# Designs tried in a protein design chat: VHH binders against Protein DOG1-like 4 (DOGL4). Part 43

Target 1, 232 residues: Protein DOG1-like 4 (DOGL4), of Arabidopsis thaliana (Mouse-ear cress) (q84jc2)
Amino acid sequence: MSKMRNLVEEKFLEFYESWVIQLELYLHQLLIAHNNNTMSETELRHLISKLTTHHKAYYTAKWAAIREDVLAFFGSVWLNPLENACSWLTGWKPSMVFRMVDRLRKSRVVLVEAQVKKLEELRVKTKFDEQKIEREMERYQVAMADRKMVELARLGCHVGGESVMVVEAAVRGLSMGLEKMVKAADCVRLKTLKGILDILTPPQCVEFLAAAATFQVQLRRWGNRRHYVTHS
Key: E = the ipSAE of ESMFold2; O = the ipSAE of OpenDDE; V2 = 0.75 times the mean of E and O plus 0.25 times the DockQ between their complexes.

## First folded at step 6 (VHH)

Design v16 (from v1 with Q107K; framework vhh_8fcz_2; at its last look DockQ between E and O 0.50; V2 from the best seeds 0.00; counts 0 for: pae E 4.1 > 2, grease 27.1 > 24.2)
Fold by ESMFold2, look of step 7:
Structure v16 (fold): chain B 232 residues (1-232), chain A 122 residues (1-122)
Amino acid sequence: as target 1 above (232 residues)
Amino acid sequence: QVQLVESGGGLVQPGGSLRLSCAASGFTFSSYYMNWVRQPPGKGLEWVSGISRSGSYTTYADSVEGRFTIIRDNDKKMVYLQMTSLKTEDTAVYYCARYSWSGTSYKHFDYEGQGTQVTVSS
């Protein structure tokens, strides 16, 4: 809360607040659709399309901001500490979303055998893609802890033009690699979301999107209440 | 004391234009995401448009997108809604609102004014 903010952080903070407000408005529509069985399939598909477009807009803005400062997305000023603690490479962990699907399946969502098979295939692929990204992150962490990189960072503090330029180039290279890895993780998130919505029927998609938006809103509310006086 | 005073409503023919104004006082205006909401005759409140603190991000309900423009002037503490290509279904009382979470589920907006009536009729 007391941290200084650079221009990327201030700009994205305003964007994200606007984006979350709009998500909450869509959540209201999802809850009406969830509780009201009078909506046509066309109306449900339109609402689902608005949600997918809203999520795509988030990533469009995020990827533009990451080009300027990828580190702003690790410990983000626009998220409370609980939201930040729940992040995997700057966002939700793709494989964990299947637990939400499993809960819906056990409660009130009836899936046919073909849907179950396709969801299991998607889950396995998603986990595989996650593991590839986790291995890449481990390689970055090793490279950042590498003796040569630490030595180059110390040289940048003491020496001047030539040594500074070598250290700056190495740091930029690691930052660019981190940006690539965050985008790869985001692509897995988008593919997983699209895959789930393609397998589910429109009413099932509304149930899923409502649950996901509710969780995101609850996480924000809970984390904010811990850091401020709560009225009860 | 927080005050939001809407004005600029009136009678207008279909296809016409109108600009609504909202004068804000009693709070740090530039710190708030601002909205227009409306209440059509005999119906509940309906969100129309929202604008971020600096004005850099705007959003619109599907029914008004491309026809309405939300604008703010932080120096004058004003929010505007420029309405064009008006339709009879735009007839409503329009309210200016701050984004808020009052602790009641599904209530996202804090509005204090009496609103301004817009009537679109021949």
Scores: ipSAE 0.298, ipTM 0.675, lowest interface PAE 4.1, mean pLDDT 82
Fold by OpenDDE, look of step 7:
Structure v16 (fold): chain B 232 residues (1-232), chain A 122 residues (1-122)
Amino acid sequence: as target 1 above (232 residues)
Amino acid sequence: QVQLVESGGGLVQPGGSLRLSCAASGFTFSSYYMNWVRQPPGKGLEWVSGISRSGSYTTYADSVEGRFTIIRDNDKKMVYLQMTSLKTEDTAVYYCARYSWSGTSYKHFDYEGQGTQVTVSS
């Protein structure tokens, strides 16, 4: 049964498809830059800026969509099951990107001690922020199952108009909380990304961004192949 | 059979304009993200512009941003590239290309046309 997509889902699906395609194209540029030692620092910085702008555009669109229907992002019909399975509060888990950084350390990239220290500090902070958001998220989720809701559930389908009002109020409350939490999570994502990019040199940034983009694009491709999801 | 046929190329002076057209057939056109790519002489293929399924979202390479405009007509199964303020460096064979999600490699496109030559020269 083709789940009837609401307007928010349809619009964001098209946006996200376009956004990911563009990301893949940027990835190609990143890889070229990574393999081309002749690129100037200015050129590298420009490329990095393009990627950061691209990510910001995503969140701008996301936040606009969330204002309309935050629940759509907890279904995320624009993602395949694999992508959804890897999602934390409607996106990538901020602490995950440090694994990408760790990969850099194991590669030909030499991080100086000062960078390592700053990255560790950022890691700790990011983890703390994630946990804080998780606790708050739990609070909203648990609040949905309040005494009234439990009673309604027990009464079953024989509930009248008053019951509908109670449910709607509960859902609105949850939605408001979810929107707040999703935005908070996104802020942590953006801060984490910025933090990493501020610590790394331009060449290192390019490598990091390439790794991150590769992972995201491949995850989508892998998931699409596995589940025969055609977003086209 | 999937077919993409480009047209509209030609010789133009710097600062001039051209409009390229791509006629699509053999597939559900409105289901695909469409692109223009180009191959300059002696260089590899480079992405120029892309357009979403409905045409609501468009993207451009930095080199053509503000000068080129991509549009599509899903009823006619056409993609267009309006090029303005053309530069000598825009000289290339231009291809209409369909985006592919099923690629096993970094190949972005599964089909492209025969191309149309654009030459910008004084």
Scores: ipSAE 0.532, ipTM 0.815, lowest interface PAE 0.9, mean pLDDT 90
Fold by ESMFold2-Fast, scan of step 6:
Structure v16 (fold): chain B 232 residues (1-232), chain A 122 residues (1-122)
Amino acid sequence: as target 1 above (232 residues)
Amino acid sequence: QVQLVESGGGLVQPGGSLRLSCAASGFTFSSYYMNWVRQPPGKGLEWVSGISRSGSYTTYADSVEGRFTIIRDNDKKMVYLQMTSLKTEDTAVYYCARYSWSGTSYKHFDYEGQGTQVTVSS
């Protein structure tokens, strides 16, 4: 039986494809800025601002979409299987970006001692916030196995007007809980991104954003090439 | 059998207007992000504009922002580039290109057409 995409999935698929294509175009601008020492600090800050605005636009669109259908973001149809396999609560795992910062250090990112200390403080804080969300996820999953939820599931096996209404209310409650949790995870992502950019100089920000965009674009291309070769 | 056929190019004076057309065939047109790219004489390919599957999202290169408008008609399998306030720097061969994630980079657009020449001079 073929699965029809709902309206939220269709709209977000179109949005996300356009968003990632624009990210790849910004990546081109970041690589030009990185390779050419001709851009002023003002020009670099403007480019960084374009990227931060672009990432904020993603979360604005995402939060509007999860308000309508949060479940669309679990196993998303706009992501290939490799992208979905690398997902943590509907997006990138916040602590992962510090591995990218570590890779940049090995790839000519020159950081002063004060920056290294601030990045380590931010890493610890991010990991703490991440663990708080993971504990909330565990409590949510345990609550779904609660005796009352099991009884509601049993009631759903009896097709009647009143039982349908009760099941609908329960499903809505579960969706609201997931929405709140996804938004909490996205807030940690945004705080982590902003924190890193606040610590780094404009040239270092360009290098970091280029590395992050390269990884995101390459992950999509790797997954799509594998899928194309397998199914073409 | 994927084909993209560009038309509408020509000689136009600075400040003039021109509409380019691209006729697509051999694929599910409504499932692809479409682009216009150009190649000025003696230079490499330059991305100009892009349009999402239904036309809800459009993007433009900084050099053409506010002067060019990309539109599509999925029923006719057409994509258009409406060009206004043309400058001598807009002189190039214009290509219609399908966006592909199977390519190695954004520079290698999928299924480029034959192109249509736009010359902006007096």
Scores: ipSAE 0.593, ipTM 0.838, lowest interface PAE 1.6, mean pLDDT 85
ESMFold2 (binder alone), look of step 7: mean pLDDT 82; pTM 0.835

Design v17 (from v1 with H108P; framework vhh_8fcz_2; at its last look DockQ between E and O 0.59; V2 from the best seeds 0.00; counts 0 for: pae E 2.5 > 2, grease 27 > 24.2)
Fold by OpenDDE, look of step 7:
Structure v17 (fold): chain B 232 residues (1-232), chain A 122 residues (1-122)
Amino acid sequence: as target 1 above (232 residues)
Amino acid sequence: QVQLVESGGGLVQPGGSLRLSCAASGFTFSSYYMNWVRQPPGKGLEWVSGISRSGSYTTYADSVEGRFTIIRDNDKKMVYLQMTSLKTEDTAVYYCARYSWSGTSYQPFDYEGQGTQVTVSS
């Protein structure tokens, strides 16, 4: 049975499909750049800028959508189950990208001590920010299970219209909180990404972005194959 | 069978315009993200433009941004590429290509047409 989608879900589904496809096309460019040492620093920076702009475009669209229906993102129909399973507050876990950086360090990429130090500092900060968001998120989630809501749940379908209003108010409150938390999480994502890119050299950035894009695209492909999801 | 047939190519002077067409058949056209790609002489295949299933979202390579426009008609099963302000470097065989999620980053398209030659020369 196909899940009925609301307008926000439908629009964002199509957007995301397009966005991911474009990401894959950028990935191709990144891989070419990575494997071909003929590109100038200026060219590399331009490519990096393209990717950065692309990511920013995603969040612009996302934030517009969550203003309409943030709950749509807590059950993202545009993602396959594998992608959803790997999601933290409607996106990638910010601290996860440091594992990709670590992979770079173990590869042919040589990071100088100063870079390593800065990356570690950024890692710590990112983790701290994640935890802060998680605690706040928990607060909103727990608030849904307050005494009033529990009582309403107990009464079940025997409650009148007033109870419905209380539930709706609670859901609205949660939604507002969720929107705030999602935006906060996205800010951490963007800051983390920027932080990493500011620390790495252009060639290193290209390699990092290629790795990140590869992971994202492959995760989608793997999930689609496994769960027979067709997004096109 | 899946078929994509390009048309509209030709010889044009720099600054000129061309409109390419691609006729699709043999599949549910509206279910697929469609693309234009091109192969310049002596070069590899390069992506030019893409368009979402409904046509609501379009993307362009930097080299053609602001000059090319991709549109689609799902009722007619057509995708078009309006090219303006053509440059000599736009000379290539242009292909209509269907995106496939089962492909790879190196081969994201599972079907493409025979191509249509676009030559920009003074």
Scores: ipSAE 0.434, ipTM 0.759, lowest interface PAE 1.1, mean pLDDT 89
Fold by ESMFold2, look of step 7:
Structure v17 (fold): chain B 232 residues (1-232), chain A 122 residues (1-122)
Amino acid sequence: as target 1 above (232 residues)
Amino acid sequence: QVQLVESGGGLVQPGGSLRLSCAASGFTFSSYYMNWVRQPPGKGLEWVSGISRSGSYTTYADSVEGRFTIIRDNDKKMVYLQMTSLKTEDTAVYYCARYSWSGTSYQPFDYEGQGTQVTVSS
C-alpha cells in the first residue's frame, strides 16, 4: 500500500509534521491559559503572538514549496484546468474560519455587540476578497483555453525539442500564474486570521486559537493513526 | 523492546557547556520525530527541543533557543543535545523521547530511560 511521493511533497510533509507537533505544544500552553486563567495579559499577548508567527511560518514554507512545484499542492486540478469554472486554491475558502467563530459564540464565548459588528464586517470583506480571487481565476482559466494552448496540445510530440520547449514554457507561465493566485488566497487567509485576533480580547483569542489548534491536531492524529507513509 | 539511554550529564559551572547523548534501540529510529524533555527539581516535565525525522527541522523552547542545539545521527541511532551558556535554571533530569502519533495530546512523548542529571551551580 506504500506509494512513491515526489520530492516536494516529501519535504513539505516532513515540515508539516514538525509544524503540527509544535502547534500541539502551543496548544498545551493555550489550554493551561484557558483552564486556570493564571497568565497575565502580557503573557497572553505573547502566546497569541507566538501562534500568529507560527501560522505565518506555515505559509512561508508553503510558498517556498509552491515556487518549486505548485502542482504538488493540487490533486488532479492542474491536469483539468479547463473544466474548473470555480475552484479554490490549495485550501479552504478563507471565510470558512467564521464557522469556528460562530460555533464558539454558541457554546462559550460571549461577544459584545461592537465585536459582532466588526466580525460581520470582516466576514463581508473576506467574502469580497474571495470573489475577487474567483474572478481572476476564471479569467486565468479562460486564458488557459487560449488557441495557442489548444494548438500546443495538438502539436505535441510532432516536432522534437522545439515543440517540447514551447509546451514547457506555456506550462511554466501557467504555474507562475497559479502560484500568484495561491499566494493571494493565502494572504486573504492570513489577513482574516489577524483581523479576527484584533477584534477578540486576549482571553477570547486564546479560546479561538485553542479550538483551531485542537481541530487541526486531531485531524492530523486521526490520519496518522490509520497510516504512516514510507519515504521513497 | 524500545530503549532510550541518556548519558553525558554532570555538574557544571554557570556559563559552561555539556553534551548529552541518547542511544536508541528496539524501534525504527529514523521514522520518529525525536525530542529532549527535562524535569527541573520540584517541577513537572517540560519540553526542551525537537528534531524531525531527517534532521532538517529543529525546534527549541524559548528558554533554551540560541544556547542549545539538537542533533541526530540516524545511522548510529543517536540523538544529542549540545548545551552552552548553561544557567542554574537549566538544572534538571534530561530525557530523550520519541513523539508518538499513537498517543494522546496529553501524553504525546514516549520516554522510558533513566534520564541524565544536569546540575548547574557555582
Scores: ipSAE 0.450, ipTM 0.789, lowest interface PAE 2.5, mean pLDDT 78
Fold by ESMFold2-Fast, scan of step 6:
Structure v17 (fold): chain B 232 residues (1-232), chain A 122 residues (1-122)
Amino acid sequence: as target 1 above (232 residues)
Amino acid sequence: QVQLVESGGGLVQPGGSLRLSCAASGFTFSSYYMNWVRQPPGKGLEWVSGISRSGSYTTYADSVEGRFTIIRDNDKKMVYLQMTSLKTEDTAVYYCARYSWSGTSYQPFDYEGQGTQVTVSS
């Protein structure tokens, strides 16, 4: 079991490192596209499609990994301490991406009134979905303190064949509950991302994706620089 | 001291093939994502290809996809770039580069040495 758990962490560490390096390479392309207004709509749509596919690939890999070991995603070994400190249910908090949308309104890229209204509607819906998941997590935490779970924990303090089987079944149930919640949170993330990209024009999508990728990459670099300063 | 020594470049005709090699030393090679980057005459650095720690994941620039293959051998501490269907636009000095978190997003590569010259001409 411990060997299996370690293998999941090792495999996802290599995947995630490769995924975030590719994100930084895409960020370079997004910044060039944003600063150079000569790119055609077809070229911009192609770049946006590459980023969308890249994010979908992350969730495909993540969902396969959480099926094997969901707990690996709480305090992940492939994230530095700063990245882990900024996590909400194993990833970015959906409503926070609207801060990046707010920058579009304040920058050279002007949002038309119809877009502003649709983005505000999406923001409200995203916050509602986010709160629903937070309530589910609260119910999960309360259930862990339930009298039945406390009694199972007491049984786990006494090594015996029958008590071991009961405790193992309970732990498997807990893991399945966490898997369901993490997938629900990821679905809100994907729905929010798709919703924003559907509302924005291709140049606005490029600016939004560049802002999101910049934040993700810089958070990783800031946390990793703390290690490299002491390593040097 | 980190050392990366490139070799295998040369003069080749359009449609030809070359295999570049990179010998690494001075660091734990199997713990780093490795890249090939190139600098065409009078141009800036262009990322070409990358390979993950064990070789399980590879990625390529659109300009070389389907024509180039990146491979690594962790026991020998080597990275290779197999180049086929070479074009005049592939003419450049090729560098083997370790991915760097201490760099910037515009220059995230830590490369050493003088590179290896690839010239594609008729």
Scores: ipSAE 0.584, ipTM 0.833, lowest interface PAE 1.6, mean pLDDT 85
ESMFold2 (binder alone), look of step 7: mean pLDDT 81; pTM 0.825

Design v18 (from v1 with H108G; framework vhh_8fcz_2)
Fold by ESMFold2-Fast, scan of step 6:
Structure v18 (fold): chain B 232 residues (1-232), chain A 122 residues (1-122)
Amino acid sequence: as target 1 above (232 residues)
Amino acid sequence: QVQLVESGGGLVQPGGSLRLSCAASGFTFSSYYMNWVRQPPGKGLEWVSGISRSGSYTTYADSVEGRFTIIRDNDKKMVYLQMTSLKTEDTAVYYCARYSWSGTSYQGFDYEGQGTQVTVSS
């Protein structure tokens, strides 16, 4: 039972911890903005821009890391078990954010009919893109069990230069396929986030981002509290 | 026993500089994100700056950005706050604070030290 992490895991653990602490600091600013109706549109847009940049920074770091070790993102060591249990293809499930959007219908700033229509169209497209990726993942998993992969696994049980090289090439191919799939899922996430923010007004964007950040922070706290009790 | 001991505070004139130190013991220092927080007279706790486990990532409150620098020495188990261009508004008790996600508090500070007083006055 090794307690060691590889270099990618260690670097991303430090990055992610810093990133989520900064998210909680931004959440406090979002909550102040939401509860204080004195902020100008320019000030609200600046805050929304900070959050957008913060989320883009996450994907920039993630894509660099998955180039080195995509498997580190399946059962990630920087996430607690609850966060890992809630993951869909190494991150949040895109269609889930529309449940947060539904809370805006009860906000002090009511969604207009044109916004409701655009959000519904975006939800349908997001679900379609999500299902397309799920079908690709199913095909990938079936390909893992094909006769050639089973044969290569058997060859890996025997020490030999040629068989070792063939197995290593196959594993690299599998990792590249998985990387493409994770990036496709992340593109749907970014497209969905941008789409929602483009449809909403600045006060509605603040409320939406506050709801999303609250959920993310709460999942981490609930899961870490359970982990702490177990290991304290 | 988790202990955080701050030092380096004092009386300084506006525009002056101070270097605060925090000595940590009783825990695996290199596994924790560390912070400086302050409490001005008659006000609540205000987050000032934070630093990641190895020191690769730092962040600052808008009010101190460009004036303060946070650094750490994991071998010595020390966190430092280098303060320059001090203002009267920086007058506060400064605390070193360990960050943890395992607590029920939304602010994330698992343990705070005893504090060191910084007074900026002519």
Scores: ipSAE 0.552, ipTM 0.820, lowest interface PAE 1.7, mean pLDDT 85

Design v19 (from v1 with H108D; framework vhh_8fcz_2)
Fold by ESMFold2-Fast, scan of step 6:
Formats: sequence, structure tokens, C-alpha cells
Structure v19 (fold): chain B 232 residues (1-232), chain A 122 residues (1-122)
Amino acid sequence: as target 1 above (232 residues)
Amino acid sequence: QVQLVESGGGLVQPGGSLRLSCAASGFTFSSYYMNWVRQPPGKGLEWVSGISRSGSYTTYADSVEGRFTIIRDNDKKMVYLQMTSLKTEDTAVYYCARYSWSGTSYQDFDYEGQGTQVTVSS
């Protein structure tokens, strides 16, 4: 339904705009913490906690919104075209964050052998979970092209009580399937993020979160700049 | 033409309260995230607080969280900053600012007001 869909898009646009602004503010705090050697471990843990709470708030709001209209998250109006082009199942691809972890190995913050081993184990597990979700999405896409779906699409061209009910049930089924897959992908994202933060020390967590937030904010800036240059 | 006009500043003792107002005109006020920023004497601009389009979401700098409250009235096209438990460190010129979607930073404002002076002193 177009009216309910528009409301979900408008409400999440407002939420996301605010969420990204707060992320930029936290990024500023992370960069200050990284450059300020006087911060205590307690202060660093508090900052890390604010970031993890912020990311959890995003998924709380997202899951409430996808319950209403999951399709709003495929080609989102609150994301610029570059952000949409870089999305994997409505968000970041979990394995990509390990590229940021690899940068930590080459930075001034040295990872010990035990951490490297745990991060590699987590990387393997994350890739396995990611591939499982990819296979489920492929099965979903194949199912959408099967004879039953083709028949339902044909039936949708006929206006009638029974036909309308069957088509509506099929559309609800498709939406529920997408919602389940998006939530599964988000669970892999959250498990990956938590896993990395559990392995890293507080200074390493600050550096990792700063790298992740920098990438997310910069991708938005690059896409917005490109969009407004074309509208000059 | 887009205009933002701040008012409500003044001299107040530490621990006191002030309410700042920002009157907006010349644009669709309800379609913009709005901010309060301040400039202490001899220092650069410091972001203080922000509020979403409908007022459902607010953000605060760590230095003011728990003491300041940002609110808006879209019908009146007003943004307010309710300041309590004021400290000498809050002394600054306070500006109302509209967030630019085309900006490269949360600090990229396409419009700012003239400012209102807040002085916290005994």
C-alpha cells in the first residue's frame, strides 16, 4: 500500500538523517580519543559503548520499519545512489569490515598473535554465515521466477475476489520472506561487529570504529557531492 | 529569502536558566534538521544540539547533555534551546543553523542567524 509505504519512508528518512548526524558526532569523539593519549580505559569503554548502543538503535528502528514495509529498504530514498549501489541485502557486506581490521595490523596499534588468530577464525565464520545468506537469497530469487509465481503474476491481471485474495497472500509471503532474510543478514552484521569488538582492546576498538564510521560517512559525502554537482 | 533570527540571550548567574528562541522564515521549516551552535570568546564554532524535522530525535554535545533541551514548533516555525544549570563555560554567542543535505559534514550549514549573546558570570 502506497500511503503506508510513503509513511515508512518518510519516518525512516527522518530517523536515518538524525542517526547519521549523531554518527558523525561520535566519529569526531573517536578521532579525538585516538589522538588523545590521556583518556582512561574506562573513558574509552564508555565511548565504545555509545557507538555499540548507536548501532543497536539503528537495527531496532530498521526492524520495526521492515515489519511495515521491507521493500522500502531495497533502493532506499534516505540513501544516495552511491550508498544504494554499495549495499548488500540492505546494508554493509559483513566480510568487508575485515579490510578495516587488516589496516589495524599495519597501524601503530599492534595486534598480538592471539588476537590475529581469533580475528581469522571470526573472518572464516563470518564468510560462512554470509555465503549461507547469499544462497538463501539466490533461492528466493529463483522461487520468484518459478511456474507458481509466473501463474500468480498472470492471475493478478484478472480482477476478481478470489484472484485478488490469492495474489495478496502471495505478496505478503514474498514480503515476509524478504523480512526474514534481511533480519538474518543484520544478525550476521551485529555478530561480526560484536565479535571484532570483543577481540580488540579499547584503543584498538576506537581505531576500528573510527575507520568504519569514516568509511560510512565518507561514502555518503562522496555520493551527495556527486549528486549536487549534477544538479548545478 | 531564508532567515534565522535568534533571541533570548542575556546575563545570568552560574546555575541559572535561559531559553533561546530562533524564528525561521523563507523556507519549508518542517523539512530541515535544525541546530544550535555557539562561539565562545576567542574560540571557533562549537556544535551544541540538533533536532530532527518533526522533533522526534534530538542530539546533544557531551558538554551540555542533561542540562540543555532542544525543542521545535513547526506551526510557529521556531526552534528553542532551554538551558538549565548554566556554567561559566557556556558563555558564548549562540547561533541557530540549518543543516545542509549537500554538506560534507554535520557542521556544513547553508544558513546561520545573527546570534544571541549568553554570558554566565557572577
Scores: ipSAE 0.544, ipTM 0.797, lowest interface PAE 1.5, mean pLDDT 85

Design v2 (from v1 with S100D; framework vhh_8fcz_2)
Fold by ESMFold2-Fast, scan of step 6:
Structure v2 (fold): chain B 232 residues (1-232), chain A 122 residues (1-122)
Amino acid sequence: as target 1 above (232 residues)
Amino acid sequence: QVQLVESGGGLVQPGGSLRLSCAASGFTFSSYYMNWVRQPPGKGLEWVSGISRSGSYTTYADSVEGRFTIIRDNDKKMVYLQMTSLKTEDTAVYYCARYDWSGTSYQHFDYEGQGTQVTVSS
């Protein structure tokens, strides 16, 4: 009956597995649209909308789950070790997606000068927002090493009354701080994704989303093959 | 050792109904996302429907949405596909499959069974 998971972890594992399988199904549709060039602009916009809704559903579920247990998202049981190693504040690093955008410059549907300029402006803004969060995380880590927090941690090593309640309050405070930072990071992710999709044409959006989904799915397959004997 | 045994197929008229069953053995059934896939005559494999570990989440191909219902019973290690309003285009061999993340290709399905034939014709 030994469980390494709590209820939040078990529920989100089921959600995430279903979510990533649906992502792979959408990836197949994106690859057909990209390779065959047979879909109308209206059909492409509908497919892009399905992907956008799918990503919004992920953040809706994630934010509900982190309200209950944000620590479940640091070293997540629903991610393999390779996926966890590639995480930045519980998800993809926002600036990384611009590497996928750079691939579009070699595609069948090339970027025009105006798009290149807007994407570069968005890249700079995204890196700026990313660095602000990294500085906040650094301040959080420094605050955890503050004398008062170290003293509270030391109190938790001793059995007896008052120390248990004080340590519990401190842990709740730390969790609230992490929740705030995770939500801030997710806001940068959503703003970056929205910004890219607003700049790109529908065929370029399909190619970009296909590249992003391919990376996510491939990383999962790669990690699962290397860690076939690993159990949570 | 790992086995998936499909049953319930047959000949039906357009508009008819069939219930397919998949009996699983040799693995921890309740830890796997389960799928139904089909292969129409002379065509490639087509994903039909999927169901999460506890049955909380289900997905359907656009071609079967509103007509098919996927259900699972973890205590009995069974997956079912309830098919209604059957069309001639639904004619295929239907397979029960686990989703395989160890595969090298997209939509790689593991342990497709022997299959069960569904024929929709007058």
Scores: ipSAE 0.615, ipTM 0.843, lowest interface PAE 1.4, mean pLDDT 85

Design v20 (from v1 with H108A; framework vhh_8fcz_2)
Fold by ESMFold2-Fast, scan of step 6:
Structure v20 (fold): chain B 232 residues (1-232), chain A 122 residues (1-122)
Amino acid sequence: as target 1 above (232 residues)
Amino acid sequence: QVQLVESGGGLVQPGGSLRLSCAASGFTFSSYYMNWVRQPPGKGLEWVSGISRSGSYTTYADSVEGRFTIIRDNDKKMVYLQMTSLKTEDTAVYYCARYSWSGTSYQAFDYEGQGTQVTVSS
């Protein structure tokens, strides 16, 4: 049988494609702003606001979609294999953005000591929150392999009766658990992004957002160049 | 062979309207994000508008927001740009462009043909 995408997958594929194309258009604006140090603080803040709104729109759409089908976000059809391989709980790993922040220490717009201290405090907090979610995911995976869950899966192979209902209830519980963990991870992502932008000056925010968008766009391009879809 | 053929340009007075058309062939049109891009005389390419695979999402450059509308018809393999309240600054050659993930971040569009000339003048 040919594999068919479900409605959630088709709708989010279209949304995500449009979202990433818009991100690339914003990246172009960020690169122009980064190379033009005559832009006013008001103009830079407006551009940063456009990017912030764009990222919030992503999570609004994602949370609506995972409420319908959280499993669509594990091995997503709108992501190429490289993007999927680099995902941590359906998105970017929060602590990894501090590697992009570290580049700002070597940029022409150097971080002051007070900013370095606040960024390190945020890094520690972010790693702590990230590890909490990783422990919850590990507990979830252990629960999947629990003897009682294995027995329920075996029982579900039997014809008839209440065994079907019990298996269906277990599957629903698994999906709810994944949705909760994905939302928790997304909350850490949003807190980390907001925290960084609150610490940085507008020129530094532009440089940071440009670095983040460049990485995201390039990862997608690299993966798509490796994966060729032939005419069928 | 991928082909994009633009039409509908012409001379129009400021405040006037034009509808541009783009006929696509040689690829699965309904699987691609489509764009309109323009080149004013003596200037570089400027992205104007974009539309998602089914038409559910549209995006516009700040300079045309509220004045232009991008539409597509997947059955006819057409994309349109409805232009209203035209300004002299809208004078340009308009190109229909298919988005490409294999290109660079700059010039991420595959565009073909001669485009269609729009001149806004009294």
Scores: ipSAE 0.503, ipTM 0.792, lowest interface PAE 2.1, mean pLDDT 84

